# VH-VL binders against o60147: the designs that were tried, part 44

Target 1, 175 residues: o60147
Amino acid sequence: MLEKNKYLYIFRHIQTNQVLLSQGNVLKKTALFQLPYPLQKPVAPNGMRPAKLRKDHWVPLLKVEFPNESMFQSVFMQLLNYRKYRSVQPLTSDLLKLPIPVRRRKIMRQEVPNTIADLADILNKEKFPENSVRLQLSDKSDSEYADWPPSVQIDSEEIKLSRGFREKTTVDEAR

## First folded at step 17 (VH-VL)

Design kg9
Fold by OpenDDE, look of step 17:
Structure kg9 (fold): chain C 175 residues (1-175), chain A 118 residues (1-118), chain B 106 residues (1-106)
Amino acid sequence: as target 1 above (175 residues)
Amino acid sequence: QVQLVQSGSELKKPGASVKVSCKASGYTFRSYGMNWVRQAPGQGLEWMGWINTWSGEPTYAQGFTGRFVFSLDTSVSTAYLQISSLKAEDTAVYYCARGPYLSYFDYWGQGTLVTVSS
Amino acid sequence: DIQLTQSPSFLSASVGDRVTITCRASQDISSYLAWYQQKPGKAPKLLIYDASTLESGVPSRFSGSGSGTEFTLTISSLQPEDFATYYCQQDYEYPTFGGGTKVEIK
C-alpha cells in the first residue's frame, strides 16, 4: 500500500524571502493564505499577499521527509501556527520606528530563519526517533539557523535551485 | 482507528439555532484540520469551511459567513458547527470531515441531518 | 472559485462494465484532485487523492488519472457495491466539489 504524504516542502520568495509551506512539490494557491499581511491588492515585492500565485517567484528552501504522515501533519500544523502566531504578535519598538514598507521587508527577511528555527523547535519537542527525519536544504548554511535534534538527519546534498521540487517518476527511475 | 462521530438529527423552526458536534478519536486532533460540508437533500456536496484545530481559527467559505460559527473543544477533541437564524434552505445533512491543511477529506462523520420546518 | 464539471451526471452500467467518469476544472489545479464515493444515506468515502493515489483500503479496480484541467475516475470492472454517486474535489484553491455522477444499474 502506498503511504500518504510524509514530505514537507518549503518555498521562499525569490525577492521578498517570504516563506510558504507546501504539502506537495507544487504550490497550491491556498499556500498564499499563509502570508501574514493580507491586503486587498498586494504585490509580493511590497510584502503583501498577492492575489495570484506566481509559481516562478517561489523557489525551494528545504524539504523534510518524515517517518509517516501523522508526524508530518503534526509538524506541518504546528509550523503553520507558529508562523501565524508571530505575525500577530506586537511589533517591537525598533520595528515601529521604521516606515511600513521597510518594516514589512525587515519582517519578511526573518521568515526564512524563523521558519527554520520553528521547525527545529517543533522537532525538538516531538522527540522523533533518531535519524528518522531527513532534511534537505537548498543552502546547507541555512541549517545553522537552528540546533537540530538527533531525530534530524541533514542531507549532504543540497536541493538544486529550480522552480519547484522534482520528484522521481517512473522515467527517472529507469535512468 | 480514526473516527468522527456527530450529534444526532435536529428538527428546528425558522429563526432558531442549532449546534452540531463532531467528536474525533483515533488520531491527534490538532494535527488535522476539521472541515464542514453541507449537502442539501438530493444535492451535491458543498464545502462550508474549516477550522484550524491547533489554533481554533475558523475560515468560512463564501456564502457561509455570519450565521455559521465553527468552534472547538480540544479537551474532548470535538468540533462544533453552530447555525443561527435558521432558514428552510438550511435543511441539509452536515458533515464534519478531517483533512490535511486545506486539502482532501480522508475521514468523515456520519452526518447530521438538520431539518428546518415551520 | 474553481468550478469542477463532472460528466456524465448520470451513468447506467452493468456489473462487470468498465466505467469512466470525467472531472474538468475551470483552471489548472495540477494534481490536486480527489474522488469520493457516496452511497445513499452515508457519508462520502475518499477513494483517490492527488489525482491518482488510491486511498488505503480502496479496491484496486478504482483508479484515477489526469492533471491540469482534466481528470478521470475509472472503475475497471463495476461491482454491485459500486453503484453510488461519485464526486470530484479540488484542493488547489479552497475546496470545491463537482456536481457528482450517479452510477446506476442498467
Scores: ipSAE 0.847, ipTM 0.923, lowest interface PAE 0.5, mean pLDDT 92
Fold by OpenDDE, fold request of step 18:
Structure kg9 (fold): chain C 175 residues (1-175), chain A 118 residues (1-118), chain B 106 residues (1-106)
Amino acid sequence: as target 1 above (175 residues)
Amino acid sequence: QVQLVQSGSELKKPGASVKVSCKASGYTFRSYGMNWVRQAPGQGLEWMGWINTWSGEPTYAQGFTGRFVFSLDTSVSTAYLQISSLKAEDTAVYYCARGPYLSYFDYWGQGTLVTVSS
Amino acid sequence: DIQLTQSPSFLSASVGDRVTITCRASQDISSYLAWYQQKPGKAPKLLIYDASTLESGVPSRFSGSGSGTEFTLTISSLQPEDFATYYCQQDYEYPTFGGGTKVEIK
């Protein structure tokens, strides 16, 4: 039995360039827990929940199509934890010299290229079949942030969404 | 094939501790989160929290902080739920359940009945 | 926090009947809704996720629909093995379950 394609969406904040990973074309509220500086402690239910999700503040950065759930989940979990790992690493002396707001802004500006680089690194290590993974970017130039393995086919067509999220019920175009 | 096998039923006295195990097989352990779900007798399902199988970081739902501890032994693809200072109201079936990151639960353990009685 | 309200809590039906169970969310959860079947003494079994995607191995007589705040699980033709309790579960926020719907033999 053939498995259904799975889609990884990565969104960026239009102002801060923070990055969120999504298992669908509509961000979950829990995605906000991925942010390095949450407003509240992530506990459930009730009480300490993520702030209201402003969908209009997030735009798709890229979409990755996987041929099956196993590949998708493997990459998703690794990508999630790569970012977490970076966030807890000791800061460089140069960063420590900066005021906290400036430091945070500088770190956030690197989230997009770092995430793309992480994705490429993960995919390079996974050694998936050639052209088994399809990558679509909102800006094709973002693909230059990393070297991509043969398993990745980069679409010539860019994501057309400029703001907000597509409806979950909207079916993506098949390969 | 994916399987989650939990440890057997437990009978404990109030104040005691219990540790339930959930051994996973048939898939890459770190590729999915492990969730814990409680079901009191004759009641519905209650999500207790989850543990990140990559990092070992646990997240507890409201009401399941303090006495509840999620842990892992990745060398044997096993997740653990420890409950300390057991109370009568802790009597329930506890399920481990695999799932994508904070999503649905596609595979479940068979459940572990923990009975707390004097 | 998101509350899920299932209706009805109980329903009696006969083999061959079309059964419909509703799950309403207190707020918009997009399509992040799953359905489970649980039989006595057994663990829940995933039927549908993302509101309408049928889990592998689940009979086609099961279907899910809806988005936003109202969702429906439909069994087109109830089979003897379908008598069980059904739960909806949202994953837009931290997971929560509905109260369940027990489908009994009429």
Scores: ipSAE 0.856, ipTM 0.936, lowest interface PAE 0.5, mean pLDDT 92
Fold by ESMFold2, fold request of step 18:
Structure kg9 (fold): chain C 175 residues (1-175), chain A 118 residues (1-118), chain B 106 residues (1-106)
Amino acid sequence: as target 1 above (175 residues)
Amino acid sequence: QVQLVQSGSELKKPGASVKVSCKASGYTFRSYGMNWVRQAPGQGLEWMGWINTWSGEPTYAQGFTGRFVFSLDTSVSTAYLQISSLKAEDTAVYYCARGPYLSYFDYWGQGTLVTVSS
Amino acid sequence: DIQLTQSPSFLSASVGDRVTITCRASQDISSYLAWYQQKPGKAPKLLIYDASTLESGVPSRFSGSGSGTEFTLTISSLQPEDFATYYCQQDYEYPTFGGGTKVEIK
């Protein structure tokens, strides 16, 4: 008796630390639309959208199980809005003083902690029932980027999924 | 329970405009995207695009970037499809359909037949 | 655009038959494939999503399978109420539909 999708999957890029939100454990090509295009100005881009989805560049960051699909969808849409809002904000004067390559690198390195903080902020404001939301991380120390509300139960087992969107092939042993 | 109720059938002449409404109920409107799907008489289904119900940003499929406009009134949980400069080939049933972000469509409106003839 | 090719386009079968409808994608779409049933004059109804997950309230005689580029919808014992057109739809990229398979009861 499978239920409708109630799982949030978050991936990070192995090199740039950009983050993608997903409704499944395999990224869709449309996930790339979450990444901003450069600003109209040639000197101040807020990250870059790759031309194609490189399957071997994205690894699991965390997974969240919600009580039901409706709650998952509400959080998912809010997370997308947080990212969109942040991506169009003017750059700080400190960032603008940096050479463009350094600035870009510094902005992208913030995406993991920012996304985790956004998630916790939403979950705290939504006031879900105690222990109704199960959080599983690839690296449990990443939970330290935020304070989690009582609604969140952090799974003791880390994610064991393979790199990117595909599971590793297993070899059967003959008996 | 989840329900999508569309406005009634329309008979229009070429060059006119039409606005189809899709009123949603039984769920949090801003949690699911609203899609529009066209079906010409005796033909298959064609995704026209969707509108992000949280941001109001529309996305149009190829071939639907001109005369077709998606909009929302979130205060009454309603999505709209407006078609301008109607042509005979616009004769079709137009469905609204809800779904997760760019995903499958779990609930559909009953459809609105738009007939364009002189 | 990802092209979905359904086969057969038309199928005639008897009540009680096992029928299989195939949907082929022009590229790997993982398991991001849904199936819909549409009866004449009615809106489509979701049967299966994520290739094999049965939507709530759909009879157990319907099942889906496949991944990558090849997918099937199976009706294990065709019933009179299953006379309809069936569509596949991918959501790996911007949604597209297959051309449909019309199932008629002999």
Scores: ipSAE 0.549, ipTM 0.807, lowest interface PAE 1.9, mean pLDDT 86
Fold by ESMFold2, fold request of step 18:
Structure kg9 (fold): chain C 175 residues (1-175), chain A 118 residues (1-118), chain B 106 residues (1-106)
Amino acid sequence: as target 1 above (175 residues)
Amino acid sequence: QVQLVQSGSELKKPGASVKVSCKASGYTFRSYGMNWVRQAPGQGLEWMGWINTWSGEPTYAQGFTGRFVFSLDTSVSTAYLQISSLKAEDTAVYYCARGPYLSYFDYWGQGTLVTVSS
Amino acid sequence: DIQLTQSPSFLSASVGDRVTITCRASQDISSYLAWYQQKPGKAPKLLIYDASTLESGVPSRFSGSGSGTEFTLTISSLQPEDFATYYCQQDYEYPTFGGGTKVEIK
């Protein structure tokens, strides 16, 4: 079978630091369903998921190239499960004492470090060949949220695109 | 080689239940979601929903939230569609289909005809 | 939900003809569109995904184009085995299918 997509694209919200995982370099509307609602009654669930996908609010966080589509799909499904698992865990008593808007903001600000740690945890458990998984970040210091296995090669070049993971074409300017 | 093999056709009376199986082989079952698609006789294709094969969490399309239940047995790489309280309007071919997460469907089962008749 | 409108619903063409089928989306779906071929009594078969990417093993006479709200499937030289119904499907949101285009060979 020809190789289909083997790239994981991860986006960060410019204001809230929420994270979206993507199978393509352009976000789908269904990506918003990745943003979990807390299951605890005191937390207001609708406040954590934007009503619409605003493409101008989401910027590159990182990109990963896997050896093949099957390995990409396995990691992608596992990452989604890690996010779901976190969403159903009991909130700490300290978080529950906070006003809902403050609590919500604190939970959202953990999404970047948590997602990077989850990715590394999955890659440490998987047995990939040395240097077979290429990781590129928008900010290389974000790699410090995790310990990476020998299978991961961290690209020295940061993601330089200012809009998503692709450059705007000149066709949009022809008038 | 990726293959999805569904259970055979069913003839049922109104009010009965049916359970359609879809056995997957040739790939890592938990790496791809399993979708259910129905096609009434002479009609087009209708997405019924999908089940996350890693977590077992189902998602149902609008109109399929009542009598339709998706489930898995990951030990035998099999997905199930159960339809309860069958109605004549449930007469259709039911397909399982694999694909990337909420994406296109690259492999399909052969379909299972469910006929509901008194 | 995103509605997909296919046109025409039916066409009849001769072997060797160039056939074009259109699919219009009710909203911008970027390039998240797939095309399927279904022969009577058979499961659908994926032809094109991501608007223009040909699935492995699909003859090169099939091609797809478009983005946003307007998409086309083209068969450059219709063959006798191309008698089938063709469906478009979007995956920008929860999947939906077009109504289909039945192609008959004269």
Scores: ipSAE 0.599, ipTM 0.827, lowest interface PAE 1.8, mean pLDDT 87

Design kg9
Fold by OpenDDE, fold request of step 18:
Structure kg9 (fold): chain C 175 residues (1-175), chain A 118 residues (1-118), chain B 106 residues (1-106)
Amino acid sequence: as target 1 above (175 residues)
Amino acid sequence: QVQLVQSGSELKKPGASVKVSCKASGYTFRSYGMNWVRQAPGQGLEWMGWINTWSGEPTYAQGFTGRFVFSLDTSVSTAYLQISSLKAEDTAVYYCARGPYLSYFDYWGQGTLVTVSS
Amino acid sequence: DIQLTQSPSFLSASVGDRVTITCRASQDISSYLAWYQQKPGKAPKLLIYDASTLESGVPSRFSGSGSGTEFTLTISSLQPEDFATYYCQQDYEYPTFGGGTKVEIK
């Protein structure tokens, strides 16, 4: 397969800890469609899906570099669909006992660990070559949410992204 | 090599239905979204929507809801576009196009001409 | 929806000419812009994605630049096979296409 984009970026909301998957280092508006439908048309952070993308409300969670585009696309699609599947599953009895606002907050707080666990699970199943996948985390402690297969090497270098978008570079300023 | 092969041209009367197929090969079918793009005669390109090849969930662009249905047969790596209650204005070439999740389109089918005429 | 305005709609040029096509977005789309070439009776062909990345197999005479709301496709030296219609496409929101630019023989 041809080599194109082989980088997965994951962002989290600074208040709700909701998670968005991105194929680029700048969030698209379409990324919001990954979030559950709101009851009305709320704006972040009180709603499940904000009406508008506020890039400044999203910070980088992690970056993954894959060996090639094919592997990246496979993992991306699976990760996207794992989350979707989970979102349509019946709620646990414990969650149902909580008031709706409290329930929503609790669910959103679990998105980060769930996403990381999903990623690890997908990578475990894919059985990629050893040390072929490079993982960079904004917080290294987040890696503890999952057991990682031998294909994953955790980079000592922290992710270098700004909120919702890449930092301006000399190249960007020259444009 | 990546290939998308679509079904042949269709001639239909108003009110009829048509189903266009798009068979994919040369890559993992569920790793890329399948998009549908319409092009009326002498006009530009219109994104109709896409189908999640992993889950089968379709998303339709504005103006392409109701009469348009995206579907899959993953066992044969094939995507389908069905148009019901055809109208004269549905006359166009319909393309299937592979692409990353809601991104660009790197591989296209050869197109299927659907002509709606009384 | 994001509207893409291409200019010019029609362009007459000769073999060897430097050709530049512009695509303007109604709002900031970062670098999420692709360019396609379409010949009569054929499907579009991807030339550039992410504003400036050349698709594999595409001649190096094609290049893309821009970010935000202004983008350009450049053909450094027009070849006979380059006479076609070119479209820009954004993927910041749900995909939309520009109106197209037809490059004709002068």
Scores: ipSAE 0.863, ipTM 0.937, lowest interface PAE 0.5, mean pLDDT 92
Fold by ESMFold2, fold request of step 18:
Structure kg9 (fold): chain C 175 residues (1-175), chain A 118 residues (1-118), chain B 106 residues (1-106)
Amino acid sequence: as target 1 above (175 residues)
Amino acid sequence: QVQLVQSGSELKKPGASVKVSCKASGYTFRSYGMNWVRQAPGQGLEWMGWINTWSGEPTYAQGFTGRFVFSLDTSVSTAYLQISSLKAEDTAVYYCARGPYLSYFDYWGQGTLVTVSS
Amino acid sequence: DIQLTQSPSFLSASVGDRVTITCRASQDISSYLAWYQQKPGKAPKLLIYDASTLESGVPSRFSGSGSGTEFTLTISSLQPEDFATYYCQQDYEYPTFGGGTKVEIK
């Protein structure tokens, strides 16, 4: 085998439930650029970007194992585009009436279900081979935010790590 | 086989503009970012920024936010670097390089020498 | 902006020598460091990414190590074809390159 499996790592903020996508099991500082900053303001209408990356504030949400890097890269770039699209959509009048901190919290609480739904939407459209994509969640009930295609095998074991991803829980990787 | 083929060298006068092309083949163009790297004669490598090939959104490194413009033509899998109001200090080899999102650069074009002289 | 300092800037060595080049980051970059080789008149070529992962097609005499702020590129048995300039690059933040290390073969 010349091609190697590629992992998508998704993190959740412990307080805000914001989501970060990662190409590695340790977050890069550039991951923070995924969080909205309209017109370079420090406070965005639908979220905020922390000044520093606090790695102890980001915990595993899920990881996805792809058969190869090309498939991983295609899905990763599409997910980034979905997040950008959502970040520039107009807000409802009801949301605009809320105090900014309350509005931001309500919007940020949707990032987990939205990201999971977007991932599933992409995987349904890509038509990957059956059982070729392995999904592992920290909370298996989060899989209920989407309808998964036959290409996805949801791991029965939850991610048990409280900080970052270690890959210590994988067995029979070369099968 | 992944290949990045750049346009040929350019000799320009100060104040002119130049547009360097970088044609990609052998991979899904929109799945990898396209980066531009400058190397002045006898000097090291300098990241100029990148363009998101899915969205077309460019990001410029500090110092490259004015006269430098990144663009794409996805129908022919080609990225472009345009430099306006050329200065003598713009004399350099300009590389395109692909890589995962804001990551290392696994494939490079052959480079395009732009020479700016009176 | 993360600054990378390479040492040495220049070295000369004999065929068969073990060569070590260091790259020091101004802040902790985890393992997000790559090494490139650039021969005269050619584009850079990726040797190592993620500090220690050898790129496909790169000779096994090249190896990388380190994490945090200190990283090394090692050539276990220098060959005449290894005459080149070597650059480190971090991708923890927006990419930056080290100043380069020129390796000459005696």
Scores: ipSAE 0.584, ipTM 0.824, lowest interface PAE 1.9, mean pLDDT 86

